Miniprotein binders against Uroporphyrinogen decarboxylase 1, chloroplastic (HEME1). Designs and how they scored, part 1

Scores and structures below are computed, not measured.

Target 1, 365 residues: Uroporphyrinogen decarboxylase 1, chloroplastic (HEME1), of Arabidopsis thaliana (Mouse-ear cress) (q93zb6)
Amino acid sequence: SSSSSDPLLVKAAKGQAISRPPAWMMRQAGRYMAVYQKLAKKHPSFRERSENTDLIVEISLQPWQAFRPDGVIIFSDILTPLPAFGVPFDIEEVKGPVIQSPIRTEEDMKRLHPIDFEKLQFVGDSLKILRREVGEHAAVLGFVGAPWTIATYIVEGGTTRTYTVIKNMCHTAPDVLRALLSHLTKAITEYVVYQVEHGAHCIQIFDSWGGQLTPEMWERWSKPYIEEIIHAVKKRCPDTPIVFYINGNGGLLERMKGTGADVIGLDWTVDMADGRRRLGSEVSVQGNVDPAYLFSPLPALTEEIERVVKCAGPKGHILNLGHGVLVGTPEEAVAHFFETARNLDYQTLFQNHVPAEKAEPELVV
Positions, changes and structure headers below are counted from each chain's first letter, unless a header gives other numbers.
F, E and O are the ipSAE of ESMFold2-Fast, ESMFold2 and OpenDDE, as the mean of both directions, binder to target and target to binder. V2 is 0.75 times the mean of E and O plus 0.25 times the DockQ between their complexes.
[cut] stands for letters that were removed.
The coordinates of atoms that the task and the answers printed are left out; those that the model quotes come from them. Centres of patches stay.

## First folded at step 1 (miniprotein)

Design a6
Fold by ESMFold2-Fast, scan of step 3:
Structure a6 (fold): chain B 365 residues (1-365), chain A 81 residues (1-81)
Amino acid sequence: as target 1 above (365 residues)
Amino acid sequence: GSSEELKKLIERFEELVKRIEELLKKGVPPEEIYELFKEAWELFDRIYELAKKGDPEIIERVFELIDRLLKLIEELEKRLK
């Protein structure tokens, strides 16, 4: 007999019938794992770790080897594609990402060019190896930052708490900001397609900074560019589901659904039942166990996982945290999370109790 | 009693959260802050065990503190992207 073509995670993303929710975690590989910490001490440059094929593969597979999640996301950075279209950056130990030459004017825009994949071969090569290593046992995930989120880094010159420069540009240089967002939209679309062509089963779009906008501002400055990316990717890669996630997205759910994404990732502050009600049945959901539960006793974590799964319903759910896995998360709790997901059964969880009916006996004359 | 112990643990957790906030503002290396996050999660585990059978107001306060900690972790993670 022939096996089903799609991994469990892809079937869930498409709303197809499955026996249990697939599970993976945002920031799945990282500092919470002892093996990652050991590797990071030998290779202290984050750029080296995120731009070397052997290291990317090793790191991406660390949680796969330890926990066997249903999804394996490539270890990378949302800024990784930036040098390939004209925006160099570095990652400083204390400060984090730094963009030495921010783009804020029409003159600055002249540095931008179409994305050059010769600078990104380590991404494509890593995805091919990951696809080979996981076989049919998991989905390989790629990801990108949304145009607004990427523009914020470029314009601010790195990480920001205030968003002062980009907020000011919305009022004082809107044409420059639109031109930047348009260029990013084209580059990001090509980068998504590149990841799919090199092995990604599924793509997640992160609009990490989108939650800092009012719904009206997000609909003006972020949503149209995300819609454009999703529509273009679905036309070129029709079998690849797209997951869309925003930090702090409680006020944006209906607008996020409007982007055309297959799966909406729910932030940990959103009640799953409310999120499902607001999104309807046409779209799948991802999430959204509160990361704090990974620090609770294991039985409490099991109860919370089951509660979230029951609220999400018997199809169209990718179990995840409502936020990335956090520094200091116990590895034992992560192992328990994935084991719990593997042991769930939708038929058992959603079994109906039919009350016994008692009919009056028929009297024979 | 256990209620006095719980109060002391919550006060310690609040002090730790404030300390992490101060260090993030001062631009301290992330590695130094990681140890404080570990301490915070260990305290949270102990607080959660004591609070889960308690007064709803105490449980609500505990989850308010964890929300503050999660926001600090988001801030640190943005710096480490």
Scores: ipSAE 0.000, ipTM 0.317, lowest interface PAE 11.4, mean pLDDT 84
ESMFold2 (binder alone), alone request of step 1: mean pLDDT 77; pTM 0.712

Design a7
Amino acid sequence: SEEEIRRLAEEAIRLIEEAIKLAKETGDPEVLEKAWDALYELFEALEKAERTGDPELIKRAFELIDEAIRLIEEAIKRAE
ESMFold2 (binder alone), alone request of step 1: mean pLDDT 68; pTM 0.530

Design b3
Fold by ESMFold2-Fast, scan of step 3:
Structure b3 (fold): chain B 365 residues (1-365), chain A 103 residues (1-103)
Amino acid sequence: as target 1 above (365 residues)
Amino acid sequence: SPEELRELAKAIEELAKALEELARKGDPEALLELFKAAWELLDALYELAKKGDPEALEKLFEAIDELLKALWELAEKGDPEALKKLAEAIRELAKALEELAKK
């Protein structure tokens, strides 16, 4: 429900009146933190760290303990649910994720099955612990890849630069691709509901590879499946906001709004004021400070945060980066980002805000 | 913008330094996470180049191709010398982006 006891991030996602923007970061836990690097040396297997409940919880809580963000996202991988519905993967030291048996034909499709949550208990258990640990002081976030993005990994056999196999399947095997996307839509819907039932306040959908499609192709091959997921999740979990993010989304904003997501995540290359104008006030926005600003002097970072917040408006804004935290990011800058967000006050910002009209160039007539 | 390209070049330079540090320490799992970050950074650069001009896009694709070759050679060998080659490739990419920013 729209309770006044909801975490700040959930209230922002729902466009409710609040005193400041909540803040969290994509790739919030990880390599930029000394405590993470120490833990990774003790537990060098990525699969161990991402599939062991105690390690998932410890890692997810590292930024909470250090910085007190308004959101705590579960430490996990976008491919984590795949083995549970018939797509085993491995993470190789240099190649990264590898899917040894890609799905490309009607025969390959027979290996898929409904999602088996017995194989994902470490996700549910981790979310329950995170919810207990951070309580109502912060929102617990789950996440999932969109069907197009997940299908790209499955069809390509891992990461890809060219997207050749999946793009060719759009023309040469469209029925197989539609069947795969349909199966993924069902599995992803169940996985989102599972995360909510086990403690997630909010879910982010990542269509990371959707930005590689033209707008027309994205509307054909990605948007319908995302709409189906959001519609199904809202029926079963009506109080859970959905955040939708695509990397490189400047050309897709209006189409992303059309999916029914509560919050649209803006890429760092989108001007926040223009993005807000295009999306309107009926949907919330997330972002979009350039991650590179975390390498700038702290006063410049403060100025950029305030600029983005003023452009986003006094409600319906989840402050974030426009992309994930970069390797080598100073922990001091991350601490400063969250402290800056906590010290903002919408009433002060907008009472003392210089109207945009006064900043416009002088007319030459 | 030229300023955004300069900031990306700086971020790539910091990634190269992190890879050199990792090569010295010999941590395979940290290496895997750095490669994921490098690939995500490359995808961001592709998107930035798409919004620019064709000459900038061509130079960026060439730099990305060299980085991917270095990553895949490292995948086959898994040794510290390959990590050093990857760091060199990323430094060359950073230089290409700095030159592009000057335009």
Scores: ipSAE 0.000, ipTM 0.182, lowest interface PAE 19.0, mean pLDDT 83
ESMFold2 (binder alone), alone request of step 1: mean pLDDT 57; pTM 0.386

Design f1
Fold by ESMFold2-Fast, scan of step 3:
Structure f1 (fold): chain B 365 residues (1-365), chain A 80 residues (1-80)
Amino acid sequence: as target 1 above (365 residues)
Amino acid sequence: MKKYRVEIWVEGDPEKLEEALKEAEKLAKELGVEVYIRKEGNRYWIEVEGDPEKVEEFVKRLKELLEKLGLKVEVRIEEL
């Protein structure tokens, strides 16, 4: 049973009747905003900005204050939970994430331990504050990386072009890789539950590197662990919808539906009508306006938003971009996107599908 | 496909900034990376996306060029 007090975004995720699509953006808080640029100048360390409660809250609320989206996602890093279960990392200016001690052998696996939430207090505290600040008006979103994506960072020692180490492990050390993925599955499950218990209305799972796998490899090395996480979270947090997103997911839609996620996020290269047809009516969809449309004249952006909404249908749609918002995006275009979403009306957009005649209920005693 | 955002902040003389902008666009085409540039007075914000190794090479070469032109440059890498 669903509560009528649920935020609009949660109702959409559950496929419930609503009057318009809710809207939020991936990479919602960030550099396209002047206020974020000023804050980043004062606090130049990304680790500081993503691990300090006051800064996380301030940054996460910047788009809320400016644009009033229907979802507020916590400002964080996909690698943030890693030190809490035994994988320390740094973020370097040019190289990005660096894991000085990658895990590649049975001996390396001994460094892993159950997730320690004392090291993640800033996440829980930030979510509680966000829920208090916006929970009456918008959904608070948490997020997490999928086991394959996280394992890739851990095994490769950071960002990778070739996926050489992890792909080699699929052949030369499959038992070690399975053990790592199993440990990550448990840690990620606990981290998702932690975020929900501390204020998240909804969780998005990112399998960023899953799109680099063939469908066959994704079925073997990623899908089973995502299914396990979703199943476990659904048992412990039955009212919390899960959104599942893969960048470059056009070839994986049917397989993604099979994970048990409530909402499948479509990247910008997928035609919304085709994606909806392939996924069917049982699951909700998120997306998928091309982020580049935010550089278009405002009337063209309005037309594209309306086109995407009409293709997605009158329920089970969370309006979003098909990818994260780009730096250099005009704040005026972002404001227009959210204003356009608020001014949409499903009855008006789908008037041709409204029944011409409706029988009134007869009272029988 | 990369989940890291590389952010370059460039500040200085307007004439040198215009020259740097043209060189950045040329370098992006040469390396096959995608760049998004926003101008605000005497400041440029540059976001670059692409293969991690090519993005790193782009940032390295652009930073060297900007510093040789006497422009102030700051680089940030973020994950979302």
Scores: ipSAE 0.000, ipTM 0.179, lowest interface PAE 20.2, mean pLDDT 84
ESMFold2 (binder alone), alone request of step 1: mean pLDDT 74; pTM 0.694

Design f2
Fold by ESMFold2-Fast, scan of step 3:
Structure f2 (fold): chain B 365 residues (1-365), chain A 80 residues (1-80)
Amino acid sequence: as target 1 above (365 residues)
Amino acid sequence: MKKVRVEITVEGDPEKLWELLDEAYKLAEELGVEVTIRKEGNRVTIEVEGDPEKVFEFVWKLYELLEKLGLKVEVRIEEL
């Protein structure tokens, strides 16, 4: 549908006519902000901060109050839904996510069950409050990990640099891996629908580890499950756009377009003009300012934002970074990014240049 | 300010990957960042850790080189 009441970000995601690009940042709530650092000192457990409704809402709204981005993403973790379908985890400050009982065999699969939303009420409650607080002034974003990315955490037992276990399972236990990915696809689909029903205007799917596959292996082990999720969500939530992002996606753009996602997020290493050309006009794009530009002088940041916007074109662009906001990013640079986005005007940037009339030759008398 | 870790995975022509390794080590020395580089056939993985400002200057300069060499690149950023 083409509702005029949709937030600017949702209109951009749907490729509708708008006056400027909406802007938000991946990881926009977090460690770079002084107010977040103070709160984290009082509540040092990341699980507490990401699983308590009051804290989730407060943290999610910190960048909204400071910078007024066009999107407010729920403060959460990609692993948050895991305990609700049978995979307990913890987050250790030095080691990151830890899954004490990885799933690697048919026997291990018996621990999995359908997703239990009684264990995720803090997500639904937080989304309802965020939707109420921002109204139609911003889009509320939910998010979820893709089946391949979530499976990687589960079978590796947490963070991995080698991807050895899951890559090995592609060859030595493909039936187990397919069964795991199928279960995750069902749980993820339900989690996306749950987030939409509780207030999310838009959902971003992260396949962060999909870039570790060759294109042929990604087509086999990730793409079909993402397509299934998108198809099911669009059937049940037809007005909700889906953004799809893979870290290191330069070689996968055409295949990502094939998933049915409304918006393809471009990694910071992809040239926006090249990405736009390869994807065409049927999908929208998100990104892709290099997060490192936030450490540049403000005029250089302005020039880069304008360059990216011009390359993306006058519609179907959600301005973002090509990756998450980094620790140590100056808050002044983040404020400048959003102020720059608000001051852009597509009509001015893309106004037609009236061709000069050819001068007629001067007659010699 | 906390440190960051960035993992850069590059695939392409083995000849060009050797040039990438030489330049990556030079950049790391110049910027005073710690790098760990692993090469396997047509794939190179570069991990860099340190202060965000210096790490991202390293990544930006490396990206410029990758673009000149026509190499495919994947980047993973982790806050420590």
Scores: ipSAE 0.000, ipTM 0.160, lowest interface PAE 20.6, mean pLDDT 84
ESMFold2 (binder alone), alone request of step 1: mean pLDDT 76; pTM 0.697

Design f3
Fold by ESMFold2-Fast, scan of step 3:
Parts: C-alpha cells; sequence; structure tokens
Structure f3 (fold): chain B 365 residues (1-365), chain A 84 residues (1-84)
C-alpha cells in the first residue's frame, strides 16, 4: 500500500527497495544548536516550549532548516499527554518531572479518564504545520512512551533511581498495576492515532524504562500492552510504520521483534551486525551510531557511518544514532552525518562489500 | 563577576545524578557562588543546565570540582561550558 510518494524513511521502515539509507537523529533539536539555545534563554521552561504550537514548530524545524534530515520528529515530552487523561505534572529545576499526586491504589485510579484531545490541540496543530513544511522531502515522526515507562513515572511520582514503587506493585498490587497499564494502553493507542491523523508519517514507541526489567518481567509487564497498541494502531492506520526503541535493549531484541513493530531501534551498545543477524531481514532496523562519534574527526565519523550501514544491509535500515544527540555535539559533525547519508549509494556500497572467499591451500593442487 | 553555563547530558543513572546535583549545591554554598540548576528529562536521559555566577576564581573552582565530582561518581556525561 506504500506509494512512490512515500518519504524515503517510510519506504525504509516498510523494507522497500531504496537507493540509500534515510537518516534522522533522536533529539535533533537541543542545546547543541545555537538557535535552540537562544530560544531556550527567552523561554526557559521546557514545558512551555513543548506546549506552545509556535515554539514546537520552530524548534522541530531547526534541524530540518540546518541539515535537511530525512525525518523530522515533533518537539515534545514523553509526559505531554498525561494531563489529558488525568495525570498532571510539572518540571522542577533540580528534580525534573514531578507528579504531585502519584497513582498507586484503586482510589487513585478514579482520577483517570479517557484522553481529552482538546488539551492536546497544540500537538495536532504542530503536526499539521510540520507535515505541510516538509512535504514529501522528509517523514514527520510522532512518538509516545510505552505503558510500562509511563506507569513508572506515574506511580513513582516522577523520575526514579530505584524503581521501588512500581516493582513492589508487581508483587503487592498486581491488579492495580494491570488496571493502570490497561488504561494507559487505551490512552496511548488513541494518542498515536491522533498523531497519525494530524500528520505523522511514522510513530516511535519509547519503552525507556523497559530495559530495567528482566526479560521475563518485561514479557509480563510491558510486552503485552505494547503488542495491543501496535495491533490496534495497525488496524486503524495500516499505512503507518511503527518504530520500537528500548534503551539498553541488547537482551530484548528477539522479544521486541515479537511485538509486531515494523522497525526495531538498536541502542549504541548493540553491534549492528549481531543485531541484524538476530532480527533477520523481515523486520527493519534503526540506528545505531554511537553519539560520541560526532566528537571524532570527520573521516572517522564517515568510516563509522559506512560500517554501520554495511552491517545493517541494503534495505530496511533507518540510519540514526544509537541514542539522542549529546550536548556539545559540533553542528559541523551533524551536518557531515546527514551529508554522508545523502551521498551513500547502496549499489556502490554493496558491490564493494563482496565477502572474502577462504583461501584454498596450494597443497590441494 | 563571572558567569558560566555548564550543560551536562547524562544517560540513565538518576540516583547518581541526584547525588551529583546535591553535592553541586553544597559546593556552590561552600565557594559562595550563585547557582541556578535546571533539569530537563527526555526519554531516559537528563539535560542539566547549571549557571554559576561569582568571583572568577571561585567560578573556575566550582566548574573544576563539578567535573571531578561527575567523574568520581562514574557518570557517563558530555559537558559543555560557555562563558556568558
Amino acid sequence: as target 1 above (365 residues)
Amino acid sequence: MKKVRVEITVEGDPEKLEEALKEAEKLAKELGVEVTIRVEEWDGFYRVTIEVEGDPEKVEEFVKRLKELLEKLGLKVEVRIEEL
């Protein structure tokens, strides 16, 4: 159902034949860019910047204007949808995100309600503008946190160093946790569909805290809810590919593939050749250049990009960093990354990457 | 007076980051410099902005000791320093 008008990134996500890997960077907008730093000085609240349509559009387009990546991700926060279904939060200077009224009991659950998109109009409006601005030259990406990751923020009251509350709920209040995860699954599904209907070509699901679980616990407490979201979204938005990313995902790759996601994002600690071997050719991959390579000399960066691309294979690869762009990254290195991706040609790369044959001993002749 | 912005990007380890920020506030008080700390969380990483203002020698000592603190705690961080 993919047409020739699909952006390069969407074609790659669907495993279609293309001439080069598309490239984008997680956290494209940020403090490494001088223009963003000036805007952040005028509007120092991250929540203000992530909830104002004009600011979201301006920030989201800064990397597009400077570097012309193949993907433009909406500038937003993983917690942005929470107030719309009954979980208010603030971002405090030292503590970061704070949820003053965590949800931990059946009584607390009564505060939850179906997602109210009137409170998220700035997201929909921003996506419409981004889609118009990039046309077919780039994919617009929306994103969402997975139910386990979002539940962790909600029950812990913000960022957690120990995961004590949510891990204890797995053992002492499993019915409450399951009810919360079920509610989040419904809200997240609606939020993904909302983003697609308002302009997102592609959605990335982040289960950032899923990597903190053992594989058995992840299969019990995270995977079923992600599968439900993916199944529901694919039924309602069949042409929209889903990228799935977990930080620290080396132990979970095969299980992540089992969710039904179109693209599995590899973090920077996974060897691309090993990851590709484990996932096979039936699913696409994203990543996974170490963000620290952007501090290396430009020729070394080129070599690393080419190495990762050759390991990923001639289709079904979205070139990215294995994690977000680091503060202090030279803008010149980011420009070089995207120019390198644009100048790659799969036919040339793979004709030059002929596997070496084993040398036959002359003793046989 | 000298003013410096220290931008720190941290992946994971919120416990160590919280410890580092508490020690940074204590260090600022000991050195008599004024600090404003802003923390932004995005998908498992932290972007920390510390603006330090005070006597040039004290500001430089704060920045030096902050870097040593982050290293001692074993945090994998990228640090950018800008004189304002």
Scores: ipSAE 0.000, ipTM 0.166, lowest interface PAE 19.5, mean pLDDT 83
ESMFold2 (binder alone), alone request of step 1: mean pLDDT 74; pTM 0.693

Design g2 (at its last look DockQ between E and O 0.16; V2 from the best seeds 0.00; counts 0 for: pae E 16.5 > 1.5, pTM E .679 < .8, unsure alone 69.247 < 70, copied fold)
Fold by OpenDDE base, look of step 7:
Structure g2 (fold): chain B 365 residues (1-365), chain A 81 residues (1-81)
Amino acid sequence: as target 1 above (365 residues)
Amino acid sequence: MKKIEIYVEGDPEEVKKAIEEAKKLIEEGAKVYIWVRTDDPELAKKLAEEIAKELAKELGVKVEFYREEGDRWYIVIEPKE
């Protein structure tokens, strides 16, 4: 039952009739905000900030307090669950994530165990607090990395530009890689359910590195494991919308539709109207303003937001950037984006749009 | 016409600020939307009715009062032509 109490973002994800697109931004909490920079000076470790309940809640609420987005995503990392299933990692300031002991052999696979949620209590507790703090005013967003994306970090030992080790394992050690991906699929499925049970209204799956595969390799090595997660989550949490996002997804849209995700996230390199035509009416879309437009004059940003919203149409659109907020983005531009989004009206933008059933005006004064 | 949304979470001081801000914005030719949200649905209705009556009386503008889903009230104020 579509409860009348669903947040605007959840209604949009389900393709329900609403008055405007809900808006949120990837990396809406981050270094562009002065309040985040001040907190990050006090707590210099990224792991300290992302693995402490009070700091997670404070950081996640910084955009909520400043801009009142329709979505509040938990401040975390896609790598946060790694220690909970047997993969320790560090975050170095210059290199980013470092996995000292990559998994590349059957012997390395013996270090993996089922996900231990006692090690992830800070995520569950943070989601519960965020759900309370935003009430019915916004959707709380959880997120995970896709198995291929997580496996890339684990196999490469950190960030890569070439993906040569994992792409080579597709040919040299396919059984080891399938075992790793299957293990990650189970762990990520349980982690998604855990986030929903602790208060996430919606889950985003990031296949950040899926866009670096050929379409054939993506269909063989990424898609089946994403489909397994989505199917398992939909069976356990049928009312929770799933957003599926790949950066650089222009060649994968028709393939992404087959995953069972409620929402496909578009990057800015996809025309929103083309994305709608290619995906069809059965799936919602998220995006896709270029993060660089936040550095443009505010009138140009307004025009681009309106263009994207008009191209998406009056149903099943979550307004977002095509990727995360850039470092150095003016806070005023982010404020203007959310103000512009709130001020949109589908009746004004689409002359033939039948409004969501306006409750009959109880009072005309 | 510029659309502007004001949110009121049930604090009487916020209500007063919202009314003053709405007045200013309507005089500037904006269409103002006021969302009244409280944990008490009866209070939300009462505050929304009070805001609507005060704005209608002072500005002589058309004020439309809508119930949104559940315990949320929505006021639409159109500027005078």
Scores: ipSAE 0.014, ipTM 0.282, lowest interface PAE 8.4, mean pLDDT 89
Fold by ESMFold2, look of step 7:
Structure g2 (fold): chain B 365 residues (1-365), chain A 81 residues (1-81)
Amino acid sequence: as target 1 above (365 residues)
Amino acid sequence: MKKIEIYVEGDPEEVKKAIEEAKKLIEEGAKVYIWVRTDDPELAKKLAEEIAKELAKELGVKVEFYREEGDRWYIVIEPKE
């Protein structure tokens, strides 16, 4: 739980007193960086880049070397663990992820087996190296996809805009779908613990498709499995905070709190002041600068960062974007974001705020 | 004289802790600002008034509350000299 040796990001996640918000960015390693593009040209296979220990470490450290974020997330994919429990996948240039043998029937379920960490040694080895390289200065972040999101890929055979196969399966084969989700919940729980044991300070759960479900469907088919993961992980890894993020989460915020996550990540469509009021002070928040501000003049970016930080308050805030860094983002703007965050001081930022206008006092002693 | 800013959103535990912290800081000679950060301006005004009344009774000092532009409310507490 509380430790004076924890990284700044872990302290913020736990709601402890700190002097500035920690900052990191979703997709902070990636295609917007020239150094990444050069490496990706030499190693064009995404599977190689995300499954070779040396490449994972090099890519994960690129934003660290350039910007010194308060969090260093492992370069990986939410689909990376799938072959380890019996679901092979490919990444195609145009289509993206492809699962050639989807799981839709009881017979298909027989291909699943317990997660095999021998197939994921590159994740564990990479996390250990990252912990050694940056762990005295930054939190090492691991991550997973939520069971509904992973099940969607496995049932649909790839990315989808319509969810037609898995939504139909909710009605035509609900017991098979529940069995799939339960298997994934167990596999993902073990994979979270594996990442923690190999060096992760903090884990982010992505329910990338959760914002596309009605709240009633989300409560039925996603939330219970996320709750189970969080409950089991908190029992086995009590010192490890869990961040929970959904794309398009404005209609789900209060329900997300019910999962037991330590931190709720807000997307950019939610005003931070409104999100903070709706969530209350019992849970920490992450976010939520609109990534489009990285294309703005630097003074406008500074002003928006300060506005978001003021709205979130001096307790329980991890500064981040409201979604991942966009391709084409100027590296200078990303550097400015991290420099601004590093130079914030809660006492100065809030202590020096003097009202521009005052009304007559209404109550005095 | 140090000027210290404290923020509350209206959670009862948070408000209680803010009042206790403000009391300590005032006794140490600080000028304290308590900012009320809630989404309802009328509720924010009522909360500011309630905090100011409680602090005035506990500390025996002058306690005032003010409106800023954008309908935010804050309390100013002068130290006892």
Scores: ipSAE 0.000, ipTM 0.206, lowest interface PAE 16.5, mean pLDDT 86
Fold by ESMFold2-Fast, scan of step 3:
Parts: sequence; C-alpha cells; structure tokens
Structure g2 (fold): chain B 365 residues (1-365), chain A 81 residues (1-81)
Amino acid sequence: as target 1 above (365 residues)
Amino acid sequence: MKKIEIYVEGDPEEVKKAIEEAKKLIEEGAKVYIWVRTDDPELAKKLAEEIAKELAKELGVKVEFYREEGDRWYIVIEPKE
C-alpha cells in the first residue's frame, strides 16, 4: 500500500498496490560491466572479491551507481557460507569451485558443525553498509542456496553436469543424505536470519540444481527442507519476503508455490501468462525476460519487457531476467531494461483492463 | 545478436556447423555470440580460444571471448564495420 515505507520491491513481493514493477537482475554485478572487469584484473582472486568487505560493497554498488535498479543484491558466492559449517572450498580460475574433501559417508559428516558467523563477518558488515547506502531508494537482497543444491556441490566435490554421486546417494545412502540435508537446513536457516538481521530487505533462495530432479524426487529430497527453512525464517523474520527460484523450473511451479515462499521466480523457458495461471493469485512472481533479449535491438527489448509485464499483471510482479545476466551483455541494454521498468505505469498500461469482480455496484436506472 | 551453443566432446560436425552458421550470420551483418559448455572447464577454455583465433584470422573481424564463473566460455564476434 501507499502508506508503507517499504521499498518498491518489498511491496511487490507482498502483493501490495504499486505504480510500476520494480526491477533487478540475477548476477547483476559482473563481467558484462567494464568497471567490474577493471576491478577483477586488479583483484584476480574471486575469493578475495567475494570475502573482502570493501570489495563486496564496491562491486555490489557498481550496477546501482550505473543503472539504479530497484534491488541491490550482495555480491557473494553460493558456496561462501560452507567453510563456516565445516566444508572448505577453493575457486580455481579455470575449474571454478572445488571441494577437495567431499562428504559422502557417515564418517565424513563428523566434519560438519553448527554455522560459525565469526567466519562470515564480511557478509554482515557488507549488508550493513549496503543498507545505509541504498536502503531509502532500493531493496537490499541477500541470498542462499537451497539444501539440495548445496549438498550437490558438497557430495560431487564441485560443479558437475551429471549429478551422479548425489542421485545415487538417494538410492544407496538415503540416511546419510537426509542427515546432510538436515544439517544444511539448520545452517541455511541461521544464515538467512543473519543476513536479514544485518540489512537484507529480502532473501532469494536458489535451488539451481533442483531442476535436475523429477517432480516426485524433488518433493522428497528438496521441498521439505526448503519448506522448513521458509517456515522458520517467517517465524523469526515475519516482515521479510522470500523469493524462490529454480533453474529449469517449468515442471515444478505448483510444487514451488507449496513451499510457502512469497515470490516464485520463473525461468526464461516458462511463458509468464501460463506461469501466472498455474500459480494463481496467492503468490507473487519474479522474472522472466530471456537474458538473450538483452542482445536484441532496444525497441524489441522494450516490446518484450512490456509483454512480460502485461502477462504478469498489475500487482505482485518483480521484473527480472529468467536467468542470470550473461557475459558480453551490452551495458546499454541493461541500462535500457531498468529505464524501461522505471518509465512503466500500471494505470496507463492496464487502463482498459476489466476487473474480474466489481468493488462497487453500478447505479440502477 | 544470435546465440550459438557448442559442447566440448560433442560431434565434430556439430561444431563445424556452428562455426559455419556464425560465418554466415557475420556476412549478413549480425553480431554473433557463441556459447561453449562442458563438464571440463579446461577443454571449454581451449576450444573457445581455438575457435576465437581461427575466426579472427579467417574473417578479419573483432573476436573476443570471456569466461562466466563456473564452466562456461563465451565468444563474441562483431561484424566488420
């Protein structure tokens, strides 16, 4: 509503009346920006960039300074909290994330411990600074990986295309996998609350690898843990909306709604009108412009943004891409995306829309 | 912009077809984006570098390549102005 002091993005997440869709992008800070490339050459270690408060803040603010999105997500890695509960990792320049000592047995699980926020102070400090810098003008977003996605990294030893180890554990070591997922659920819950307490207006949960499961397997191995996290977070942080996103989620939308998330993020392969129909009116949606549209001529990009916004409707929509912004994306296209969102007006856009139900009776002649 | 996907350790004919499609689009004045993906990031980098060098040499156009975090490499080709 108009009396709330919440940022536009938070109002949209809660399904409140607003004048336009707020907009932000997954992977908002990054290599598509010249200023990021220059900083990365000076500080080539990704771990340095993602674990140093000054660098995290500088990088997180680069897109806000350039484009003024309605959301500023903390620059971080999905694996950042892992060392704090007993899972060290490295990021190698060519290979990316590597976990030298994967967890696959009951013996391996003895290395796990409750999350230690002493090792994550740079996250909390960064969020406090971001909240002070942009909090009156934009929502600050934190994020976390879902238990299934994080477990996949841990048991696979890093990135994988096949997901063979974790999928086999579902059948050959289910008690070990359940124990790991339960430990991750507790650590992730605490990490989400920590981010909210330190300045995040909103949290996005990424179950990036959940799309690798059939719907029945996702209901068994991912959904219950996400549901537990959302329930616990809403009890402790009742005013903080939760956005839930899965890469390749077309087959999972109805089940994602069942988690209790406030906002369901649609990937670019889902038609927005179909997604809205399938999810109903009780949840908000985020997305879902194909990141490849940022390579199209600007008028075509405008037309696609307007099409998606019209399909999403005049409430409960956070405009975003259906996936992270791609390397090589023109900065002028990103600027145009945010300017287009800023210049939209729901009253004008939906001027001829006929409401499903009338609030006031017509005069009877 | 046109996006073309290439997978390392895929069929050599598919890689060749993707490169030929890129050449055709550049001749038509399009900016082309080639996406290289694989489980082996070292092979993806090597393939991306080889493709970029070959296209730059043969077409005399500006060719750049970038790494996305994780295991993806992108080649961006701009038409000769």
Scores: ipSAE 0.000, ipTM 0.341, lowest interface PAE 11.4, mean pLDDT 84
ESMFold2 (binder alone), alone request of step 1: mean pLDDT 69; pTM 0.606
ESMFold2 (binder alone), look of step 7: mean pLDDT 69; pTM 0.609

